# Ledger of designs, part 9: VHH binders against UPF0159 protein Ta1429

Target 1, 206 residues: UPF0159 protein Ta1429, of Thermoplasma acidophilum (q9hib2r271to476)
Amino acid sequence: EKVRLIKYSNEREEMQKVLALLMYPFAEDASGIISRIKAMELSEASAILERIRDLRKNRRMKVGRPFEAVNYVFEVTTNYGAFRDLQRHRFLSIVRKPLTVSYGFDVPPIIAKMPDLSEEYAEAMKDAERVYRIIKERYGAWIAQYAVPFAYRYPVVFTTNLAEATYFIELRSTPQAHFDLRDIAIRMYNEIKSVHPSLAGIIKFV
Below, E stands for the ipSAE of ESMFold2; O stands for the ipSAE of ESMFold2 at other seeds; V2 stands for 0.75 times the mean of E and O plus 0.25 times the DockQ between their complexes.

## First folded at step 3 (VHH)

Design f3 (from c13 with S30D S31D D53W S56D T57Y; framework vhh_8fcz_2)
Fold by ESMFold2-Fast, scan of step 3:
Parts: C-alpha cells; sequence; structure tokens
Structure f3 (fold): chain B 206 residues (1-206), chain A 123 residues (1-123)
C-alpha cells in the first residue's frame, strides 16, 4: 500500500536538535550546548547516534525522549481494517478524508488465492460502489462514507515523531505481522531512511 | 468500570500445557489490542504476546515463539493464551493488558487491571 512522506525537516538541523536535548542534562548552560552543536560535523553526530543504537538490546527498550523532537508527516493509503490497527499507535495527530471508493480495495490474501471467490469478492465490491454513488449523489460524501466497505482504501495523513515511528516500525515489521501493516512499516522505514539516513539508524530492529 | 480477570493458572510439570483465559468487561473489547505479560519471581514485567483488535496481527516474544498461541474471541470478550512445552523459566504471574503503553518508560509498560494468574512449572 501507498506510503508517502509529506513533510520532514533538514537532517543536520534535526540531528543538532536531538544532540542538544541529549547533552542538556550534562551541561553547565544552554549556550555551551549551542556552541558545541554548531561546531559538530555530521559524521561526528552520526557516530554518537550509532553508539546510542548499540545500547538498545531489544525492541522493548524504547528510544529516549529526545527522539520525540524529530517530526514526520506521512500520508498512508490503506483499507479501513488496517487503518483501525494503525490508529492504535500513539501518533501525534491524525487527519482523514471521508471514506471513498476512489482508491480501490484490497482482497484478503486467503480469498486472493481462490480465483472463483476472488471474482465474487470483486463483484460484491462493484455492487457496493454503485450504492455509494447513489448515496453520494443524494446526500453528499460525508453521508456516503458509511456505505463504504472496510476493504476500500483511503488516504490518512498523520504526524509522528522518530521515537514513535521506531516503536511502530520495529513492532510491525516482524514476520508475525499481517503483511499489510508490515508493508506499511517497511515503507515508512525506507522513506525515513531516504531523507534521514543517519537518524534512521536509530531504528534498529527492522 | 474496566475489568480484566485472568484465570487458568496452576501447577504443571515441565513439558506440560496450560490455557490461560482473560475475561474483559466494562469497555468495547473489539476496539482494543490485547496483550499478555508476565512477572517471574523477583524479576520485572516481561511482555509475552500481543493480538490486534481483529485478531489478524499477532506478535510473540522470542522466548515463547512456537510454544505459545494467543487467541481472542470478540463475541465472548475473551483472550486466551495456549501454552505448550512449558519450561521452568515460564514460572510467573501472568496478566492480560488492554493496551501496550508506550509512555515515558524505556521498557514495555502496561496499566494492569487484573490481579493475574499464577503459573508454576515444577516437578
Amino acid sequence: as target 1 above (206 residues)
Amino acid sequence: QVQLVESGGGLVQPGGSLRLSCAASGFTFDDYEMNWVRQPPGKGLEWVSGISWSGDYITYADSVEGRFTIIRDNDKKMVYLQMTSLKTEDTAVYYCARELDYGDSPYWYFDLEGQGTQVTVSS
């Protein structure tokens, strides 16, 4: 399923922010931290983050609060069933559109393996789309959304931080996770890694 | 009020089996992820297994993978933990928890509603 990173900040600036928060308990004053951070090379900052990564023994050991300061805005297009599981993770905010039939639907894996049942499933979805269009025409999209089966995909925009993203990705990328959530978790990891390769290193158990 | 009542624990010999039950009341059960956690004597809480609201997404701790099975019955508002090939190391008080609390803790943390059920694996 489609996962898109909508908003993120410059990696050097985010690393400086995390390191400042990590150094704060051990510093004489805030101005000393600012001077040290400005002088720090990206490679030095990356080495410190890798040392922090090494201290985590398993996924149950959470990354520290400083990593909550790194924020991401994602758009995820997935079916409502997967969305209900996704929203139980403690993301900072979630914004959705009305449920719709415009983004297609997912066929459960067991049904997809059976051609006859898969065809009947698709026909049922087409019937639901017909009902959706009738209701939308008469009462608008916000009422029509209640006719949309859970199999249909829709986009959700949510804000998360690096600590919560680490927790979600490490939990949901395991072999036991249903493949829809596992695919979302792995795609989120790859999106973060593509823009923040050093910070993505904190996501250890993926 | 929210209640979770664990049962099914007892004495069992190594290699034996037990099924733990958790009865939920006071909330919309099928809207929540459910977890099993345990506390061995003199040690901290250890997460054992989790199951999503639908039952489709299941995860196990490495120490119990292949030996334990988590199941939920949304109609009866029950969560079960089927334990096989029990080892002395599985001796603990077992709790079910409505939700994994990410919170302020550097470790897994749960707000435990029940009193738990004692599992003792010994000859």
Scores: ipSAE 0.000, ipTM 0.122, lowest interface PAE 18.9, mean pLDDT 78

Design f5 (from c13 with L100D D101E; framework vhh_8fcz_2)
Fold by ESMFold2-Fast, scan of step 3:
Structure f5 (fold): chain B 206 residues (1-206), chain A 123 residues (1-123)
Amino acid sequence: as target 1 above (206 residues)
Amino acid sequence: QVQLVESGGGLVQPGGSLRLSCAASGFTFSSYEMNWVRQPPGKGLEWVSGISDSGSTITYADSVEGRFTIIRDNDKKMVYLQMTSLKTEDTAVYYCAREDEYGDSPYWYFDLEGQGTQVTVSS
């Protein structure tokens, strides 16, 4: 599986947005919020985020609505079974292409450990690819997708926010989670952390 | 239509045991993570324990780990909380809660909080 962060915003601007939303219920006017945010040092903003992190005692405690304002667009390349599992999470939109054989396939772990079965599995995949190519040449990619086994990987683009990403990552990064989703969750965390190291701190239980 | 009904609460002395039950109806129980949450008198909600849809992942709050056990029976659409070595600090209303896709709960995955069952631990 492969996870790529395609679109994200500047971290300082996202932090200011989150802090403004956190201050809103306690503010008497909007101009006061704007002035406070503009005067805030990065170290002060980071300290507030760290205190919010510390207040979360377990993965069940919400990070709060303000963190829904931080948005990410991901491309995930994985097999159809893993995408079915991803559907149960609150990703705002999914965009995909027809199923294809161009990105390889995943061999189930139990089959991968048996040399004879692993070889037969690979041959079955090659046979499916031949059928796929014949149908694609004759009838196009949208009809050919019906010949693609569920083991084949394909890319899907979806969008999420920091609050939902936190929920998904903390839930699916546990040792007991389905192995495909655990890998995706850990990679998603690392992608967010690489571009938003301060905001990624809110993802505590990973 | 969708319902969670808690039962099994009561008055018990410190060191005692109780088993709480939660009966689910109106949804596909085996597809949802289930949780127990409690509210002590005059305080906010406190998460107690969670169990994944398959039962393979179980978690506990530090305050109850080793004393409480969460169990689910997907065939009977039940989730249980077995409580042992009860302390006065465990006094609370206990709620059964389903994971939440769109809820506005203080805990983002709590979709459905039941009616609650009162647990009182006193001498």
Scores: ipSAE 0.000, ipTM 0.204, lowest interface PAE 14.2, mean pLDDT 79

Design f8 (from c13 with R98K L100G G103D P106L; framework vhh_8fcz_2)
Fold by ESMFold2-Fast, scan of step 3:
Structure f8 (fold): chain B 206 residues (1-206), chain A 123 residues (1-123)
Amino acid sequence: as target 1 above (206 residues)
Amino acid sequence: QVQLVESGGGLVQPGGSLRLSCAASGFTFSSYEMNWVRQPPGKGLEWVSGISDSGSTITYADSVEGRFTIIRDNDKKMVYLQMTSLKTEDTAVYYCAKEGDYDDSLYWYFDLEGQGTQVTVSS
């Protein structure tokens, strides 16, 4: 499965936004907060985020609501089974497409280790592709999608925020998570870390 | 209530061996897949090995395949990790972990994870 981060904002601006929201409950008004944030050194901002990280002792202690203000748009290409589990999280689906056979399929790891079963699995997938093509030609893609096995991949574009991403990544990066979701979670973490290395620090249990 | 207690870690030289143990309580042990995961200093969790509820299916991370062996004893509610040919890169806190419930978005994976057992491989 392929994970692509397609929209994000400047890290310094996002850090300033989070810090302003963290300080708001302790201030008399927003204008004073803005002045303080603009004057803040990056090292000071980073230290505050590290303190937030340190206060979380386990996965059950969620990051605060200020981190909901940091937004990301992802494209994830995964099989339908994994997508059904993925959509249980508080993500917004931006675009929907019918299921398709154009992006390949995933072989369960246990099947992949058994050459005979792996061949039978691949043959079943090829048979499903033939059925899909016949239905698509005669009835169109929206009807043909019902012939696509859950093993086939398709792209989904969704939005998330840093708090929800932290919840998803920490929950689904564990070895008990379905392999496909674990792979997605780790890739999402790496994408966030590559563009927002300071903010990614709040994703503690990866 | 659900509890996992790891033991058996320690200091060992490169090339050495250790056997880790995990005692499980508070759930129907024979109904769940068991796993070993580790956390090296300064890094995230890394999955090491898994064993199905009956013991019939066993999997390993590429980095440990051929060197580690996972074993379970359903009567004693124990899971073990036999480690051989240890490398400095194997230095980590090792945890055993119960299979999560994939259908319950209200429950946390590893919310009952034990303290782990420290394995240090150095000369």
Scores: ipSAE 0.000, ipTM 0.099, lowest interface PAE 17.9, mean pLDDT 77

Design f9 (framework vhh_8fcz_2)
Fold by ESMFold2-Fast, scan of step 3:
Structure f9 (fold): chain B 206 residues (1-206), chain A 124 residues (1-124)
Amino acid sequence: as target 1 above (206 residues)
Amino acid sequence: QVQLVESGGGLVQPGGSLRLSCAASGFTFSSYEMNWVRQPPGKGLEWVSGISDSGSTITYADSVEGRFTIIRDNDKKMVYLQMTSLKTEDTAVYYCARELDYSGDSPYWYFDLEGQGTQVTVSS
């Protein structure tokens, strides 16, 4: 499973946007909010975000709706089974491709722990790849996709927001989560943290 | 404008080696899986090897397994095919290709053969 963060906005601007939305219910004058947010130092903004983090006692306590305004575009390369589980979350797919053998396959953990079965599994996958390529050359990729085992990875581009990403990451990074989704969740967290270190602090239960 | 420029082909004796290069431009190279495909004289296209956008997943046609190595360099926007133990059956025009979704409600993958290819001839 490979995760790439394709699109994101400037962290300072995103933080100002979140803070304006957080303050709006408590202000009698919208113009005052804008002035205060523009004048706010990053350290003050960071302190407010840290306070919000502190208020969440467990993953079932959702982050506020203002965090839905922070948007990300990801490309995730994962097997079809894991992808079907990903689609149960509220992510908007921008681009989808036919199933393919170009990105390799995932070996179930129980099989990976047994050398003989792991090797036999890999050989079966290589046989499927040969069949896929023959069908693709003769009938095209759209028909060939039906020969692709569920173990094979393929790329999907989707959009999400920081609130949905937080819920997904906290839910799927637990030890009980499917191993493919856990890896994806942790990689998404690391990608967000690399570009938005302050905002990533909202993702508390990783 | 998408461009793929293949180079490195030539005449080589059986058992020899060649390194093919493909220079990509006009698209976000690091976002696409890259492939090598070949067309032997008078025959159709044959897929040779593929490499994922990160380089972590690599596959080969059975006919070249153990003899060819596909490599990519995302910083240089290059993909390479290191060929060893060449056989007369490897004689073909070699193309660098990316997999593309066609637009519309029924996406279709096909190889984008934007380049002219590079000729590999294996003979004594």
Scores: ipSAE 0.000, ipTM 0.075, lowest interface PAE 22.2, mean pLDDT 77

Design g1 (from b12 with S30D N31D; framework vhh_8pnl_2)
Fold by ESMFold2-Fast, scan of step 3:
Structure g1 (fold): chain B 206 residues (1-206), chain A 121 residues (1-121)
Amino acid sequence: as target 1 above (206 residues)
Amino acid sequence: QGQLVESGGGLVQPGGSLRLSCADAGFTFDDYAMAWYRQAPGKERELVARIYSGGETNYADFVKGRFTISRDNAKSTLYLQMNSLKPEDTAMYYCATEGDYVWGSYEFDSWGQGTRVTVSA
């Protein structure tokens, strides 16, 4: 699976956390905030989030720091080039496997549309796989990874928060975005939306 | 502070139907993903169907097309409509509210005591 959500928390608890942080600058102390949040119905919480969504007129307007408190752990299986681009979005890679040939490879779209080049590309990848297997047999996976072309996919576990995910999804879901990152952004949005439908509402420009 | 109570189980012939209900006395029903699990004697507990707070559903392959999970937030009740029942469906059926999702598994906030479903051989 290209994008898999590994860890998330209950939506009500995450919304209470965001609302508490939103209220904190305007309160005299935390006791009043805790009392208010505990009494709040889900419908009222969702209405506040919808109002925040409506206040954002474009992608340049950030969702605010309170949304950094909502955390997600994703496993993303992608090629090294796309992985390098994900790092620019402040996703924390907390565990990875050595580069490998076990998850297949991506053929650039321009090459995929040319049958002759596509076949040549696939043959070059299969040749690299043969070399990889020889090195892995003799020296192990961590040494063999240096024979793996950047086109091959490998799984990486990332941590992110809702504010960073919003920025990434809105930026990378556009038609101008690189095809690998657009696919990842849309899948990530769908994963978040399936488990946190109210919170996913702040991801407005998809 | 939720308390789950399952009902609707019973003895049925192969090909028959049953509708299971799970009532939650708590006020947080709408906020949680809810699931039906089952456990046959001598087997491990397994997921049958899940419904997220947003209404999306997920089914085990062995019940897909035969069972339908639904929720009524106004009544704080979860349902499992079971059609075309097979002897293999014989089990104790449990309702659960699901909390955090970690490494492919939900951490459970609450479980019911279960309701018995028996499909005659």
Scores: ipSAE 0.000, ipTM 0.265, lowest interface PAE 12.7, mean pLDDT 80

Design g10 (framework vhh_3k1k_2; at its last look DockQ between E and O 0.13; V2 from the best seeds 0.00; counts 0 for: pae O 16.5 > 2, unsure alone 61.7 < 65, placed apart)
Fold by ESMFold2, look of step 4:
Structure g10 (fold): chain B 206 residues (1-206), chain A 122 residues (1-122)
Amino acid sequence: as target 1 above (206 residues)
Amino acid sequence: QVQLVESGGALVQPGGSLRLSCAASGFTFSNYAMRWYRQAPGKEREWVAGISGSGGSTSYEDSVKGRFTISRDDARNTVYLQMNSLKPEDTAVYYCATEGDYVWGSYEFDSWGQGTQVTVSS
């Protein structure tokens, strides 16, 4: 699976945390907003989130720090080139495995449409696999990593929050984004929407 | 092991009142939302009321708003449902429920009580 959402919390509880933080700067005191949040129906909470969605006119308008309170853990299996681009984003923690040939490789779309280049590309990747395995047997996996072309996949686990996920998804789901990152962004969006349909509404520019 | 035990179900007259209790054990009660559901014979379970972890946010299904009140006592690990102005339509087995965080493809726990029968009959 290319993108897995492997940790999330109950949506109603998460919505209440976000709403409390959103309302705090405008409240007379904290006790008043706590009472309002505790009494709030799901439909009312959802309507407030919809209003915030409507106020966002473009993807440069960030969703705000209160949405940092909603946390997710993703596992993404993608090529090393796409992983390097993922590292540009403000993911809170990243855990990776050593680079390896065990998860297969990706073929760029321009090469995939040309059968002769696709064959040469696949042969080059298989040659790299042979070299990787020789180096691994003699010098170990850490050194053998240097023989792994960027096209090979590997799994990465990272923790993010809804604010950072929104930024990443809206930036990288555009047609201008590299195909790998766009696919990852759209899949992340769909995973969040599946488990947090109300909160996913804040991710407007998909 | 998570355990939820409902009690307080009875036969009552229309317009009467009843208080249900749900005693919880095997988890940190104050950290988790608690919910009441009900199931009439031959029907699917429906959500009735909920209360957030560590009090005081409550929510209710439209047909019970103003008549039912959910509350919790975190010191006693107990959630309550005060049911006033009971109607024959409220006749059901009432269940207490809770669930843990979704972690690595599963909920930590997703627990239900055995239920307590409430019958509202003229």
Scores: ipSAE 0.000, ipTM 0.206, lowest interface PAE 14.3, mean pLDDT 83
Fold by ESMFold2-Fast, scan of step 3:
Structure g10 (fold): chain B 206 residues (1-206), chain A 122 residues (1-122)
Amino acid sequence: as target 1 above (206 residues)
Amino acid sequence: QVQLVESGGALVQPGGSLRLSCAASGFTFSNYAMRWYRQAPGKEREWVAGISGSGGSTSYEDSVKGRFTISRDDARNTVYLQMNSLKPEDTAVYYCATEGDYVWGSYEFDSWGQGTQVTVSS
């Protein structure tokens, strides 16, 4: 529900594509690469990926461009503040619905720990919902979105590739990261790992 | 067109053995995982066994683990299910399946054959 992987390709085909691109600079032509990749054992392919994993000493060392060829489409339901931070990453084709009050809101952790402030926060959100409904009825959802506080959640669809996903997950899964983004990063990692267990191995620093 | 054709189903006595075959066509067989499912009378279709596109990984439902073995022959575009120590509870129509890329909540293709009937009775 919070993070959904909604498009991905067969792992074997994606691995073959990455390996072909890794070999391309060192080959005379593409036909020899294709033959080699088709004949490659899974253990040999996995060993190459493990070698690449081992050569990365820290999160600042990027995975190579061949890993940009592995593509994913995610739907994430999160608040506007977290969305703004997601937009700072090199995700492709970000598409969102107008901001809305239909998916609830997040209370900042510091406020959630203070009962009086938590209650006042919830009341402010209810007041914003009333204003939102009035504007939406008169002028539609795209105008009404400007009345939606940053705390409200809404779904965002974006595309990413394995290289950018690795960068995002390693950066945002640390204890120092914003709590919303850390949760999103870990869920994205688990989604990728569930469908691409071999390729997910390149995501080293989680 | 993706097509899967199961064969090998028969009437067999308890404790017997049977090998099912599934011939695949219309896609690059070696790139896709293959699975066996079964459906007993009055029950939902259940997963039985799976084999990765590389053939390097296999998995089984708990009730068949140790008795059934899944394998593949990529040169012949065929997946097999070797069934040993058959029990009356194994009586079902057995289906072979594969799936394409996952897009927008569904697989690009989810291909099933007509199935092959396995009956285990004395």
Scores: ipSAE 0.028, ipTM 0.463, lowest interface PAE 6.2, mean pLDDT 82
Fold by ESMFold2 at other seeds, look of step 4:
Structure g10 (fold): chain B 206 residues (1-206), chain A 122 residues (1-122)
Amino acid sequence: as target 1 above (206 residues)
Amino acid sequence: QVQLVESGGALVQPGGSLRLSCAASGFTFSNYAMRWYRQAPGKEREWVAGISGSGGSTSYEDSVKGRFTISRDDARNTVYLQMNSLKPEDTAVYYCATEGDYVWGSYEFDSWGQGTQVTVSS
């Protein structure tokens, strides 16, 4: 799977946290807000989120800091080129492995359309795999990674929150974004929608 | 013990409609989002629709938006998928699913039904 959501929490509890933080500046104390939020029906909570969504006129209007309270861990299996671009975003943490040939490689779309070049490309990737395995056997995986072309995939785990995920998804899901990052952004969005249908509504400009 | 049982799958003609049901037990149903997935033979599982705990919000995969409607009845511990304007590409085994907190390869629980077959052909 290219994008896998591997940590998230119950949506009701996450919505309560976000709403409490949204309401706190307008309340006398935290206890009164917590009590009201716990008594709130999800339909009322969802209506508040929908109004916040409506107020965002464009993607430059960032979601507020309360949405940082919703945390996710993703595993993304992608080529090294796309990984370098992914690192430019402000995620909470990133854990990576040495490069490897174990997950296969991506073929750029322009090459995939040209049968002769596609075959030459695959042959080059297989030659690199052979060299990688020879070096790994003799010198270990950390040294062998230097023989791995950027087109090869490997898994990366990173932690983020809904505010940063919204920014990333809205920035990279546009047609102008590089295909690899756009695909990752759209898949992250779908993963969040599947487990947090209400909160995913804040991600407006997909 | 968490149990999910899907029903309502059938053979239908293109343009037809079906309503799937998923009966749930063994957990506090109203606290958790419920989701429908589908899987065609030889393909990976695909998310279709989701509904929040206590039914406040729904979401859909783009290819089914406007044609499918997810709903829930917390009193009966049941989630539904109303499928209209069915197309041959909707042919799949449909699963309902739910899961607790998911921390680095671990689930509080991770439950799927056996699935119900939907076939759309003439």
Scores: ipSAE 0.000, ipTM 0.253, lowest interface PAE 16.5, mean pLDDT 82
ESMFold2 (binder alone), look of step 4: mean pLDDT 77; pTM 0.778

Design g11 (framework vhh_8fcz_2)
Fold by ESMFold2-Fast, scan of step 3:
Structure g11 (fold): chain B 206 residues (1-206), chain A 122 residues (1-122)
Amino acid sequence: as target 1 above (206 residues)
Amino acid sequence: QVQLVESGGGLVQPGGSLRLSCAASGFTFSNYAMNWVRQPPGKGLEWVSGISGSGGSTTYADSVEGRFTIIRDNDKKMVYLQMTSLKTEDTAVYYCATEGDYVWGSYEFDSEGQGTQVTVSS
């Protein structure tokens, strides 16, 4: 699977955390914040999130720092070229596996449209796989990764927060975005929405 | 210059506990996720656990889930691995690593430290 949500917390608890952080600058003490959060109905909490959503007129207007407190761990499997583009975002990569031939490869769209070039491309990939297997047998996977072309898919685990995820999803989900990144952004949105439907509402420009 | 120094390993009996430490310097510690990886005798590297830069998210290999806990102290620039219920299969050299250790072309080694040896034996 191209995008998997590996770790997340209970939505109600995350909403309470965000609301406490939103209230903090205006409260005299932490006890008062806790009391107000406990008294707050879910409908009231949802109304506050919808007000914040409505105040954002475009994706250049960032969600506030309190939303950085909601954390997600994702595994994304994509070709190394697309992975390099993902590194431009402020995701914290927890772990990378060595590059491998086990997850297949992607053919660039321009090459895929030309049958002769597509065949030659696939043949070059098979040649690289043979070299990879020889090196892996002799020197192990970490050395063998140097034989893996950028076209091969690469799993990576990274951490993000709801504010960073909102920025990435809104930027990369547009029809004009690179196909691989748009697909990843939409899948990340759907994963967040499936576990946190109320908090996912802050992601406005999808 | 990124520097990582592991410590805390030793000989322990099965079912025992150890706490590993990693002292980091030469980079903005809180901006980087930290990982623990291990190399059992005669085998390749195995990822063990990871923690986000803020410490808000942790993840673990299935083989250690529920037995190991990764913690960080950004003020002290330290990351720790608390190991409990140790098994003979946990015997390995343990290394801490940043995401930078896995960046294409930036490092040829998975850690700048010597690692710390953990031996689980009766």
Scores: ipSAE 0.000, ipTM 0.104, lowest interface PAE 19.1, mean pLDDT 76

Design g12 (from b12, 20 letters changed; framework vhh_4orz_3)
Fold by ESMFold2-Fast, scan of step 3:
Structure g12 (fold): chain B 206 residues (1-206), chain A 121 residues (1-121)
Amino acid sequence: as target 1 above (206 residues)
Amino acid sequence: EVQLVESGGGLVQAGGSLRLFCAASGFTFSNYAMAWLRQAPGKRREWVALIYSGGETDYADSVKDRFTISRDNAKNTVSLQMNSLKPEDTAIYFCATEGDYVWGSYEFDSWGQGTQVTVSS
């Protein structure tokens, strides 16, 4: 699967954590905040998040630092070129496998629209796969990766937080974004929304 | 602090019944899914029953149709009714609350000591 959410925490606990951090600057001590937050119902917490969402008038208005406390770990399977662009965002703890031919390859959109060129491109990829398999058999995957064209996909694991995810998703879900990154951004949004429907509301401009 | 206290275990003959109780405190109980896990000697801890905050239930195949999980939000209690007990059900039973989602499944956090269930053949 192209984008998979592999770690997240309970939504109620994450909401309580965000709300505690939002209230901290205005409180005399932490104990009062903790008691208030533990007593808060999910509906009340969701209403506060909706008010915060409404205060953001455009994507240039960033979500506050408290949302950096909500963490996600994703596995993304993408080509090397898209991966290089993805790394521009402040994702932490990136772990990747050697480049490989096992996950298929992406045909650039301009080439995909031209049947003759698309066929020629696929044959070139098939030739590269033969070379890869010979090198892998003799020298192993880490040496063979140097024979893999950058069009081939491979999985990477990275950590992000809700504030950075909001920035990435809102920036990269636009029509102007590279096709691969837009697809990844939309899939990340859907993964977050499926597990944290209330917190996903802060991602406003999708 | 989250606290889960299990009780109701004991020695019972095959075919018998037991009801386990878990008293929860330190969190908003009604907002969390609750589970029962068990660990037999020399084996990994395994999930047996789950009840979501909305009241829906799921069961492991090994206990389906024999065990029933229920909750009482007014008393902050989750219960496990165990019928038609088998020697294979012998284990320490732990009450757990939903934790992080990791690697395609929920982790369950057990905070208590557990309660021993022994089923004689």
Scores: ipSAE 0.000, ipTM 0.241, lowest interface PAE 14.7, mean pLDDT 80

Design g13 (framework vhh_rezetamig_d1)
Fold by ESMFold2-Fast, scan of step 3:
Order: sequence, then structure tokens, then C-alpha cells
Structure g13 (fold): chain B 206 residues (1-206), chain A 123 residues (1-123)
Amino acid sequence: as target 1 above (206 residues)
Amino acid sequence: QLQLQESGPGLVKPSETLSLTCTVSGGSISSGDYYWGWIRQPPGKGLEWIGHIYYSGSTYYNPSLENRVTISVDTSKNQFSLKLSSVTAADTAVYYCATEGDYVWGSYEFDSRGQGTLVTVSS
């Protein structure tokens, strides 16, 4: 599986946090807000979030700092080239394994369109795998990783908040984005939407 | 106090449809306060979220299962149901119905859940 959501919290509780933070600047104290939020039906909370969604007219308008309170941990299996682009985003934690040949590799689209080059590319990968296995046997996986071409996939775990996820998904789901990152962004959106359908509504431009 | 109880066949043949029902007591689905969901645990593996439904009929599914899953609600019976089509041995698991829970490092914590029902896919 290319994208897995491995940590998230109950949507009602996450919505209550966001709504409390949104209301706080306009209230005298937190106790009244907490009481109001706890009494709020899920449908009412969802309607407020949809109203916030409607206020964003384009992806350059940020969702606001209260949405930074909602956190997700993802595991993404992708090639090193895509990982280098992914790590430019301001995710809280990125933890990776050594580069490896165990998860297959991606053929760049330009090469995939040319049968002769695609075959040569596959043979080059096979050769790199042979070298990797020899180095791993003698010196271990951390040294062997330097023989792994950027095309090979490996799992990466990272933490993101909902505001950063919105920024990433809206930026990288466009047709002009790198195809690997676009696929990851759309899968991340679908994962968030599946567990937090109301909160996912703020990810408007996908 | 909410109580949820799974029911349905414990044995399903490969390629057929797995069908389970969750009966809710101690509260009403039509109250609009909760999402009503299904999760499963294959033998020796972690919990996998399947999907959930709101009383209005709005459904949200795990993308990896989306093309095979249908969740429906019957507010008159205070029940919601799962159908999973084209089953294989990989769908053998304990299935739980649940409301609002946290998922942390491969573990799903439930706000309210059923006791679980084992469904085996075998000839």
C-alpha cells in the first residue's frame, strides 16, 4: 500500500479542539466555550466547518492556525526522488529506513514510453540490485543503501497537522505536480476523508 | 449507555459477499451525534478501519476497500450494516462495529464497540 494512515484521533474530539480554538479569541474565557462545544451536535459542528470551507476562495488562502491542532501520522512507500521533494514540506517528524531494493522501483514516465529504454532501465536496476546484495552481505544495509538508485521505493513515516496536510494536498494534487507526489497527495486526502469526513472538507482544492 | 452487537454468518465462500449487521441499543442512530463504523482484525495483524456512515446516509470508506464495501443504515430498526463483495481468504478477520475511536500506531481505540464476530472465508 503506497499510503497508510497509521495514527489519527476521534473526529468529534478533533472538531471540538478546532472549534474551541476558533472561538477562543472572541470569548471571555475557555470554560464557556468548552460547555458550548460539548453540547454541540456533530451535525452543527460539521455545518460550522463547511461555512469555514466556503470562506476560502483559493488555495493561497490558508485554513488558519486552529487546524494545526489536528495531527496525523502517515507511512508512505515511495522512491527516493519523490522522498526528496516530500521532505521539503514542513512535516513535524520524518523517519525513514535505509534505502533498499525490497519494495520495487518506479520507471520514469518518459522512459516508460520508450520500449527499448524501458528494457535497458530494467536491466540497469537488476544490475544495481546485484551490487546492493553483495555490499549488504559484506558491510550491512546502511553501507549498501549507497548502491540503491533513486528509482527504488522504501517506506517513510512522517507526522503532519491538518493545516500542513491541506497545503501539501492542494499544492501537490494539481495536474502540474510531479506525478508521484500527486498520487501521494490524492491518497493522503482520501485517507483523511475516510476517517475525518467533516474535517477533510477544509481540503477544498483537490 | 450505548451497546453495539454484531450479527451475521461466520462462514463465507470465496468470491461471495460478506454481510454483517450491527444492532444499537441504549441510544438512537437518528440522534445525529455519532458516526457508525466497521473495523476488522485479521488473525495476527492489527486493526483495519473499513468505513463509517452518518444517520443521513453519508458514507466514507477506506480507499483500499472502497470498490468492495457498502455500509447502510436503517434508522427504523436502529441498525447499520456492512457488505463486502468478492471476498478472499485475506478477508478472514474478527469484524467489529464501533462509534468514534482513535487510531494510534496500528491500534484502534473505540468510543463504543461490539464484542466482535469472527468471519472465516473458506470453501
Scores: ipSAE 0.000, ipTM 0.192, lowest interface PAE 15.0, mean pLDDT 80

